Miniprotein binders against b1l550. Designs and how they scored, part 176

Target 1, 279 residues: b1l550
Amino acid sequence: MRLPEELLERARDIHSEAPSHRIKLDRVGSFGLKVPVEFKGFLLLAEADVWVSLPEGRRGVDLSRQVEAIYELSNPPKDPFSLCREAAISLLEKLNYADSSGVSIRFDAPLQDGESLKYYGVEISSIASDEIINKIRVEILGMTACPCTAELIRAYKSSEIAATHTQRSLGILEVSTKAEHPDPDKLASIIERAMSSPLRTYTKRPDEGGLVIRSLSNARLAEDVVREMIHLFLEEFGHLPEDTHILAAVRSMESVHMHDIYAERSFSLDEIRKEISSH
Key: E = the ipSAE of ESMFold2; O = the ipSAE of OpenDDE; V2 = 0.75 times the mean of E and O plus 0.25 times the DockQ between their complexes.

## First folded at step 18 (miniprotein)

Design s105 (at its last look DockQ between E and O 0.72; V2 from the best seeds 0.61)
Fold by OpenDDE base, second read of step 19:
Structure s105 (fold): chain B 279 residues (1-279), chain A 95 residues (1-95)
Amino acid sequence: as target 1 above (279 residues)
Amino acid sequence: SPEYRKLLLEAFKLIREAMKLLREGNPEEALRLLEKAFELAQRAFELAEDDPRTRLALWLMAYIRELQAEAYKKLGDKERAKELKEEARELEEEL
């Protein structure tokens, strides 16, 4: 049913009306949009969230303009870093009543694993106001071997390579910075190198044996993994601004317990440098 | 494959041109470009062989159907516009 065009002229602009309660909202937008992106030569379908602030004197946000803004920038598909930044800026330009905007893009990033591809989780965000803050979150699975059980078995059997329980562990690095988004492949590499071993999509029998031996030789607590992630991050990304904020975390899905082990550290680059220099 | 990427990028190009034509009030020419874009997206879908790349091809097919529905609506063909919107919905449900 096409409503007569004449009715549109008579209809009140509900969004521009004063609200019943004059309260500012921090985030109003569309969540779970599907948008095309190009990531390292791969064309991917990503999920996106777009939002702006809403002033106390305006009843609602023009959501259609938000959706149009990101779709206009998504054709042709571009890198998600540029898309986030450009869309956040465009939202502020198109919605002049907003003092802040944000875009978040989520997808599974392909990573070469021999002749096959494995994937890790990525969320790329940009928040625009008086400044632009770029955020990236990387999640990748690895394997950890328990050093405590290894030590007990070593003591019992006097073996150079002690058997121990192994488990899958999720490593997380989240970086918020005024600089450009850090390279997610580098972040994923840091997480994998901090683990006892990476996971492989396909292993031949000799390769499986080697992977397990490597894990046993690099047995690490969840706490050890987080500390190693921080250490490796500082080596690779220590050039970022001092006000850059980092979250390093590990969730170990323990094979001997019904619960997971979790460890994290949140810090700024300035804070962690002072901490390390004091030792 | 290089072919898959080429097909999708060409489809995106045609979509941009079609959207411009729709804004300029030329829905007939827009429909011709959208039909070509759909064929390219469909070929890309066939090449993806149920890998993660299939999702982008399906999404693009759905998006093209929505644009075609808009074009037919501008032409006054409400019935065809409704059919195309339903096809778009069905494709989106496969995502």
Scores: ipSAE 0.506, ipTM 0.812, lowest interface PAE 0.9, mean pLDDT 89
Fold by ESMFold2-Fast, scan of step 18:
Structure s105 (fold): chain B 279 residues (1-279), chain A 95 residues (1-95)
Amino acid sequence: as target 1 above (279 residues)
Amino acid sequence: SPEYRKLLLEAFKLIREAMKLLREGNPEEALRLLEKAFELAQRAFELAEDDPRTRLALWLMAYIRELQAEAYKKLGDKERAKELKEEARELEEEL
């Protein structure tokens, strides 16, 4: 049964009432919204979460206004960075009881791979308060080859290039900064260059053999990959503000184990520069 | 493809025009534009070369059906509105 509109006009404003318990909530919002975006000339379907902080004296958030805000900004589709920042600002301006707002947008980003496209994961967010903090997380699969097994077989058989096990590894770079979001294609490139080899969507048999040989000749531990990612990140993005925070991680889906190997390092640019300069 | 992009951008343009008409109290004209938008999205769906592009076209078709349901609801046609909302849900389930 649909209630008459006259009843809606007379209904109490539940959201503005005092709550049962005076407890502040950090994030209240609409999660899992599907929104169109334009990324580097591609129209893509993204998934968005939008939220605001809720003060201890207010019962609820007007979720309809949150959904309206992001969809108003989504047509025509625009780049997800602008959408993220503009939606977060709009939410904070429209919902004056909130101390902060945030928007996260997740999508699979296309990357040219010869005649084909491959896709990698991107999640961006903007969190607005007295300042704006921009976050980006890039995840892309690559290949690693075990140097320990390679060295053992090389010693045993006295060969230059030893056989070893290979596996898919997920590389992760996450950046939190007061500057603009870093270019995710550059972050993806850093991850792939740190790996033993990238994964390909299309390759002919001779090219596939070359990729495997490259991987075997460039064997790397998960720990090696993380250190290389950090090194390459500093070369490309060392210009970001000193308080920029980075997470570099790799999850190796070990072909010889029933479990994964995981390595990570979190740091600020200030912290890592001091660490490197001390040695 | 260039055609896939052009079809979707035209569909988004028609949706913006239809949403303006809905706000102005002209659901009849909005429905005409939304049906054209649906045809464009359907053609883009047929041209999609991979899963991500197929998903966008499919979502847009569902979104257009939701907007058409809203328009019929404003016209008092509850049965057609329900029918379109069910079509939208079926399309969304394929995502």
Scores: ipSAE 0.583, ipTM 0.865, lowest interface PAE 1.8, mean pLDDT 86
Fold by ESMFold2, look of step 20:
Structure s105 (fold): chain B 279 residues (1-279), chain A 95 residues (1-95)
Amino acid sequence: as target 1 above (279 residues)
Amino acid sequence: SPEYRKLLLEAFKLIREAMKLLREGNPEEALRLLEKAFELAQRAFELAEDDPRTRLALWLMAYIRELQAEAYKKLGDKERAKELKEEARELEEEL
């Protein structure tokens, strides 16, 4: 059944009306959109969120125009950083009532892992207003070796095997800055270098002396993994603006514990430099 | 493989052209392009070497089926549009 022409001609534009409660909203948009991207020569399926601010005098947002803003830019597929920034700017241009917009894009980035590929998690965003603030979060799985177990095994006289238990650990670096997004591969490298080497990747029996030295030199507390991530980050990215905000974290999925171990530190570049320089 | 990438880029080009035709009210020509695009995405799906590339090709196949359904809806063939929407949903369940 079709609606009468009279009703269609007189239907309210609900989105442009004033709301019953005049309250500004910070993020109104479409979340979980599937979009194609091209990252370093790889075509990948990403997930995007798009939003704008909504002033107190406007009841709703034009959701179809939000979705159009990112899909128009996503074919042909392009690098996710350009897509993210350009879509955020396009949203402000198309939705004139908003004073800010945001776009986030999540994808799995490829890494060479011997003869095969593995993937790590990337989420980027750009928030546009009078300025553009860029955020990137990298999550990558690695392996950690327990130093307390390694010490116990070393102490046992009858042990012929240098060993410790290993566990999967998720390393996290998140950066919010006015500068360009940091290269996710460099962030992933920082996380991997902060962690222990995985003993599971051995396909051959190592020399006994080499195994002992490598196992002990790679064993780290979750707290020390986070500290090392911060140290390596500062060496690579200390040039970013002083108000750049960083979160460094690790979540270890312990094989001998019922619960995950978690360590985290957040800071601005100015803040952490003062902390380190005070010693 | 390089062929995987070539097939997908060609499919994306055809989709872009088909979407323009749908906006211009030419669903019959859009369907012609979408049939070609689906064949290319399906060939890319067969060449996919890992889960992320399989997921992209599969999503694209589902996306093309949705666009085909939209085109048939504009032609007034509601039964065919419904069939294509169901096929798109089946493909999305594989994701």
Scores: ipSAE 0.663, ipTM 0.887, lowest interface PAE 1.2, mean pLDDT 83
ESMFold2 (binder alone), look of step 20: mean pLDDT 87; pTM 0.877
OpenDDE base, look of step 20: ipSAE 0.487; ipTM 0.802

Design s106
Fold by ESMFold2-Fast, scan of step 18:
Structure s106 (fold): chain B 279 residues (1-279), chain A 95 residues (1-95)
Amino acid sequence: as target 1 above (279 residues)
Amino acid sequence: SPEYRKLLLEAFKLIREAMKLLREGNPEEALRLLEKAFELAQRAFELAEDDPRTRIALWLMAYIRELQAEAYKKLGDKERAKELKEEARELEEEL
């Protein structure tokens, strides 16, 4: 049912009215939008959030203009990095009362895994004001093996073959930068290389044995994995601006415990370089 | 700077209008808007007070060059399209 245009002209413009309380809001918007994106040759259905800041003197946000901003730029589907940046800037242009805007796009990114595909989590954001901040978070599962238990068993049995428990571990790299978004495949690669071994979508019994042996030969604490992720990140992305902020973390789903082990480090490039150079 | 922000938003408004014109099959009018957008982005670049603001202005300049390349491709001018795509790449390398 289509309402008459005369009715719209007579209705109060609620969004432009003064609010009940003169309080600024940091993020007001449309969350959980379905948006097609093109990523590395794949057409994917992503989930997007769009928002703007709301000044203390305005009651509400023009939600339809937020949806227009992202949908105009998503047809035809394009890469999610360009979409985030362009939509964030478009939001500020369309909604001139806002001090800042943001767009976040989430999807599962495919990686070729032998004859099959495996997937890792990606969240890409752009936040615009009088500058633009680009954020990317990559999460991928890998395998870790406990070096402490390996050493105890080696000492006890005098064995040349390491024996220890293995578990799935979730590696996390999050980057906030005023430069362009880092390539998520490179971030995923850093995480996998820092682990004892990557995980596979499908393995045969002899291939499975080889992966386990690789993990045992490369046993690492969660703390070791985080430090290695930071080291590898600096080798690949040390050229980013000095105020780039990074979070590196690992959550190990310990097979011998009812709880997980977690290790993380947050830093700016400026901070970490000063720390490393002091030694 | 309020002036810097105003220039960026005006440039992006022209980019958005040019993109609509490209979709509607009017690349000649799109090129006119993109040239104006480039001038505004370049002025923002000159007014940028720090590296982050300089980088967003450079990114807009590169993006405008990519859109101009698309417009020339739609006009059948493959040589000019290739030239502008290379200019976009050079600007992106400055990031």
Scores: ipSAE 0.000, ipTM 0.255, lowest interface PAE 12.9, mean pLDDT 81

Design s107
Fold by ESMFold2-Fast, scan of step 18:
Structure s107 (fold): chain B 279 residues (1-279), chain A 95 residues (1-95)
Amino acid sequence: as target 1 above (279 residues)
Amino acid sequence: SPEYRKLLLEAFKLIREAMKLLREGNPEEALRLLEKAFELAQRAFELAEDDPRTRVALWLMAYIRELQAEAYKKLGDKERAKELKEEARELEEEL
């Protein structure tokens, strides 16, 4: 059923009315929107969430206006960083009752892998208030090999290259900063370099053997991978503001267990520098 | 594909021009541009070699159909608007 426009013009403005309970809401918006983005020469269909804060005295948010704002900014498709920041700012300008706004954009980012492409996960956010906070989360699969089992097999077989169990591991780097979003390709590179070896979209048998041998020769605990990710992050991005917050994590999908192993560390740049310098 | 990208960017340009025409109260001219945009997006869809490219082209086709429905609604052609909105929905279900 479609209501005539004449009736809509005579209807109460429900959103501007007082709510049943005077309670602030932190995030009210349109979630799961499909938007086109331009990422490093690729046109991709991303998924976006847009939201604003809602004050205690207002019943609702004009969701249609939020959707119109992001789609206006999505044509022509632009880089997801600019889209994220511009849309968050636009939402605060258009919805003046809000104290804050936010936009998150998620997509699978292409990464050159020999003659083929592989993909890694990217989620970019901008949250606008009296300041703007930019957040990026990168997730990429790699391979880890167990050093404990490797050492046991090496001792048993008297071999310097030990057989051990290998597994797919998900590396995660999340950065929240007042500066511009870090380059996700650089974050993905940090994660892959911290792993026992990267994974590939397509390999021939000789290349596959090389990846396996690399993993076995570079066996690492999830804890080792997280520490290496932090070390490499500081080398590449130590120039970011001191209040930049980072989450580094690894989820290892253990091939010899019915459960996963997880390791993480959250820190600010100020915190981690003091910790490292005290040792 | 350079051709795939070129077709989509031209379709986006026509959509921007059509949206301006809709705001200015010229839905007839907007529909002309939107139909050209649809043809370009459909050609891009035919040239798509992988799922990511297919999804972008398909989404754009659905979006153009939604804009055409809005234009017909402004012209008072509610039946044609409904038909185009249903086409858009069917295209979106393929995503």
Scores: ipSAE 0.387, ipTM 0.784, lowest interface PAE 3.3, mean pLDDT 85

Design s108
Fold by ESMFold2-Fast, scan of step 18:
Structure s108 (fold): chain B 279 residues (1-279), chain A 95 residues (1-95)
Amino acid sequence: as target 1 above (279 residues)
Amino acid sequence: SPEYRKLLLEAFKLIREAMKLLREGNPEEALRLLEKAFELAQRAFELAEDDPRTRFALWLMAYIRELQAEAYKKLGDKERAKELKEEARELEEEL
């Protein structure tokens, strides 16, 4: 249904009006958009959030311009890192009243697992202002085995491989940096190497036995996994700017309890190097 | 499969050409290309062997229907535009 031209000419521009209260808003945008991305040869359907800051003197944001910006950049599908950075910059250029803009893109990333694929979680963000901050979060499931129960059983039996409970554990690495986004496959590799063993999409019985034995022989507390993740991260990504901020965390889904165990550490590269060198 | 990927990339190529035609004031030719793109996306949907690939094809089909609806609206065919928006909504409900 078309509105009369005279009505459109006299209509108030609501978004450009002064608000009832002069309060700045940090993030105003379109959340939960479906966007196509190309990741390492795969076409994936990702979920995106786009936003801008809103100054205290302006009532609203033109949300349709935000949606158009990311969809224009999404055809043909491109890598989510370029899409994230380019969309954030485009939003600031198109919405000149904003002091900052941001884009987050989430998807499940395929990872080669023998002859099949497994998936891990990736969230990529770019926040643009007078500088660009790039953030990436990787989550992947692995296996941990309890060293405490293993030690109790070992004390009773004279075996080097002790029985203990095993559980799925979610490993998390989050990186915020002024440099380009780290490669999520490398972050996923760090997490898996820190675990007692990785999880597989499909295993035959002998292969399953091998993973279980590996896990039992490499029993680790959640605290051990976090420390190992940090150590491995520094070996791979110690070249990033000193103000790069990292979160390393593990959530162990305890098979013998109704609750989970959680361990984390946040740090900047400058902070952690000083801490390690003081010992 | 390699065929699944090929069909989707060809559909995106047709969408880019259709969007250019819409900007140049040729919505009739744009609609022809968008219908071909829909057929390719539908074939990709039929070839999808897992949930992520199925959802991608469904999303693309919905996106193409939204573009066709906008083209018909520009041609003044509001009834056909409404039908296509309804079809897009139904496809999106399966995501």
Scores: ipSAE 0.212, ipTM 0.675, lowest interface PAE 5.1, mean pLDDT 84

Design s109
Fold by ESMFold2-Fast, scan of step 18:
Structure s109 (fold): chain B 279 residues (1-279), chain A 95 residues (1-95)
Amino acid sequence: as target 1 above (279 residues)
Amino acid sequence: SPEYRKLLLEAFKLIREAMKLLREGNPEEALRLLEKAFELAQRAFELAEDDPRTRYALWLMAYIRELQAEAYKKLGDKERAKELKEEARELEEEL
């Protein structure tokens, strides 16, 4: 139902009024919007958040203009990187009272896995102000195997392949940069290569045995996985601007404990290079 | 509802294949897949529990109708193409 134009012309502009308290808000917007994106030939259902900063002297934001901005840019579906950047810029242009704008888009990315597909989590963001900062977070499940138990069993049985407990581990890489978003498939590949073994969507028993043997032969602590992810990241993405910020983390869902183990490192490229070169 | 997301993802799979068929010059098979996609999107619309999900399902239904209109245009059937484009506009007006 459309409201009469005469009614709209006579209504107060509530958003432009002074607030009850003169406090700046960092993010005000529409969260949990469903938007289509085209990612590497796939049409995917993504979830988007759009937001702007709100100055201390303004009561509210025009939420309808925020939703309109992303919907206009999402039809027809386009790649989520262009959508994030273009929508963030459009929001800042349309809502001139804001100091900054942001767009985050989340989806499950398909990755070819033999004749099947597996999926990993992607969150892409762009934040516009005097500059554009692009963020990407990739999460993928892999397998780790405990080296402590492996060493104990190997010593006991004098075996080349040690028996140990295995667990599902979530690998996380988050990158914040003034350059374009890194390729999420490459970030997922870094995480999987750092793990004891990748997980598969479908395995036959012989292939499953092979993955378990690979994991047992490549036993790694969560701390080992984080260090290897950082090493592999620097080999692939060391060309990014020096002020690029990275979070590398692993959450291990320990099969012999009621709790998870977590390891992380946050760093800038400048910081980590100086640290490595001093040793 | 988890069912809402599953219906939309299944509809998108059919839309991807239909778009490929349209590019490859097979509008008849594209129309078959697009009609199935529309039924799934319509079911998702019925399951939508909030305004953003409702609008998204409506947008997807309109988009499928526009793709069907393109397919009929490629088949030389201007009248059916016009009818589907009108259905797409009606769905877009609900947005």
Scores: ipSAE 0.000, ipTM 0.137, lowest interface PAE 15.9, mean pLDDT 80

Design s11
Fold by ESMFold2-Fast, scan of step 18:
Structure s11 (fold): chain B 279 residues (1-279), chain A 95 residues (1-95)
Amino acid sequence: as target 1 above (279 residues)
Amino acid sequence: SPEWRKLLLEAFKLIREAMKLLREGNPEEALRLLEKAFELAQRAFELAEDDPRTRMALWLMAYIRELQAEAYKKLGDKERAKELKEEARELEEEL
């Protein structure tokens, strides 16, 4: 049942009323929206969150205008980076009571993997106020091999042959910057190169053997992977503004334990360069 | 500042209108609005009192140049489109 227009015209504007308590809210919005995006030639269904700040004197946010802001800009589908920035600014233009706005978009990104595709996780956001802060988080699975167990087996058998357990490890790079979003394919590449070996969607037995041998010949602790990710990140993205903030992390799903190992480091470009140059 | 924010939002409103015109096949009118948007973004750059506002204005100027390049490409003017993309890259390098 559609309500009569006369009733809609007489109804109170609840959102513009004073709230029961004069408390500012940091994020009020529409979460879990399904939005099509174009990424590297692929049409993907992404999930989006949109929000604005709500001042202490206003009861509610016009949620319809939030949905309009992102949907107007998502048809036809465009790259998720432009969509994030444009939608965040559009929210401030449409909702003049807000001090800040934000948009987050998450999707699984395809990567060419021999004759098939594999996928890695991407979450991007743009937060707009009197500046724009762009954030990207990339997560991709790889393989690590334990150097400690390799050394114990070598010592026990007095053997030159490396033998150790391998496990799946999740690599994470998160970047917050006032410049444009870094290319997620480059971030995924950094993570994979820091690992003992990448994982694949499809492997024939000879290729599988090669992957295992590569991993065993390149045994790395989670701590080693994090340090290597930071090193490789600085090679590729050291030109970003000095106040760019990075999180590098690895979660190793240990094959010989009932629990995981986790290692991380967060830093600004200015901070890490000073630390490295002191050595 | 209120004046800086007003310039930013006005520029972006023109950008949204220009993008609609580009989708509707009117790149000539889109270019007119984008040039006005660039002037507003440039004024925001001049009024910026700190690095965050300066970077925001530079990003917006670069973004407008990218959209102008797309408009000229739709008009078949590949040389002007290339020039505008190069200008956008130079602005991005200042971030």
Scores: ipSAE 0.000, ipTM 0.281, lowest interface PAE 12.2, mean pLDDT 81

Design s110
Fold by ESMFold2-Fast, scan of step 18:
Structure s110 (fold): chain B 279 residues (1-279), chain A 95 residues (1-95)
Amino acid sequence: as target 1 above (279 residues)
Amino acid sequence: SPEYRKLLLEAFKLIREAMKLLREGNPEEALRLLEKAFELAQRAFELAEDDPRTRQALWLMAYIRELQAEAYKKLGDKERAKELKEEARELEEEL
């Protein structure tokens, strides 16, 4: 049962009241909204978070205006990059008490894998204030193999060891920039090329043997994969503004142990170029 | 700088108003505001004191050109929309 309209219209504006404590909040909003997006010709159902800053003198945020901001721009569905930027700007227009706004959109992106499709994770954000900062995070699964010399020699002379020395690894690239969002397919490609071998959606038994052999021929530690990802990123995206911030990471899922191996590096383009130029 | 920040905030306010006008079906008025926003972004570009501020102003100029292209598309002027979209990409190449 809903309250009568007359009572709702005459209700106190609780959100504009003074709070119990005069404290600014950084992010207040609607999280977990379902929105359709169009990505590279595919219609996908994405999950979105929208938020604004809340000044110390205001008790609450008008959540209905936040939902209105993104839903107006998502009908008809459009690309998630434009949706992020436009919705973040719209939030500041609709909620004039806010100093900043943000939108985050998450979805599984299709990627051609031979004659089938596989999927990788994408999260796109735009944060608007007196500037706009665009952020993208790509996560994709691949394979890594331990470069233990003794085991590799045994694997090449006897097949019984080969199948025990590969594991799934999650590669992560995150980019924050004042320029436009990088192409997620290019970020996914960088991660896959840095791995020992990509994962396939479907393989026949002969192709599975090829993946194992490829992984053993291209054995890499998680640390090696992160370094290669950074190298490949600089080749493809070194043209981005020097204050662009990158996180490169790999999480290797140990097949025999209860724990994972994790390696990461975060840096600005300015920082990494100075580091590399000293070598 | 205070002047750089003021120019960016003013351009941003015009962009927000223009986007509202586009949603309301008034692309002609949106284009007028977007051209003013572009002028403010250009002035911010000229006043930028460092590379990050220069790139922010340049990106904003590119974004405004993209919004102008969308406005011309809504007006049925696909040729002007294409020209502005190309100008936006040329500005992005400078990043």
Scores: ipSAE 0.000, ipTM 0.239, lowest interface PAE 14.4, mean pLDDT 79

Design s111
Fold by ESMFold2-Fast, scan of step 18:
Structure s111 (fold): chain B 279 residues (1-279), chain A 95 residues (1-95)
Amino acid sequence: as target 1 above (279 residues)
Amino acid sequence: SPEYRKLLLEAFKLIREAMKLLREGNPEEALRLLEKAFELAQRAFELAEDDPRTRMALFLMAYIRELQAEAYKKLGDKERAKELKEEARELEEEL
């Protein structure tokens, strides 16, 4: 039951009290909120996390004001990039004791796949203080084919078509920048182009055979895919600020092993340009 | 800049209050707050020392114009709403 309003005037403001231990917390917030977003003409149900820093002298965060901040900005639904930035700033305005705020929004993005759709994972974040740091992570499945086994079988059989094992591989690009969020469709395209072939939602038998043969003729190690993703990223997004940070990674679900193969590289644009120019 | 942050947060506070007024059916009062918000965002734009701060100020200016267009549409002034929507589009193109 709802309590009388007179009791609220007599109640202690627990959140503004001193804590038992004078320790600063980096992130305190509401996680797993369901919010509608508009993405490239689609109305999608996204999952959002909102948080603020909590100073050492304050016991708690007003969680209801965090939820209010994102929900008042999500009606009507808008693009997740604007929602992320606006909600992060709103959190700092509403919760003036905080030094920083953050918002993360996750959803499955539709991508045209012939006459059907396929989906890839997107996570967008904005972290606000005296500036905004924007972060985006894109994950999409593709196919890789092992070049080592292909070469061994070619040598053994002297056949016209190389044979090797193929597997699903998860490609990952994560970008942290003071500029606007990169277009996730472009990041997904970079990942797919770096793979031996993309995966399809629907294929007829002759198209399926062609996809497999294409993969076999474009065999790549996980290490090859990461290097190619970095190369393609620099061609498309080399104009971003020099302190932009990128993570490029591939997790290959090896069909001939009980374990996965993983390769990654983290770098800033400044670092990678110096490295490439030295060779 | 502490002044940049202060202007930015004050502009956003006015935007939130204006949005509430628009939902409650008071577009006239919303327009008064949005005009003040635009002036604050424009001053923040002038104080911005780097690209991220400049883009944030431009984003707020564009967003305020979108909200002003919505307010004029609610008031039946379709001409003014169209003008403001075009101003917002021009500001967005600078991002």
Scores: ipSAE 0.000, ipTM 0.312, lowest interface PAE 11.7, mean pLDDT 82

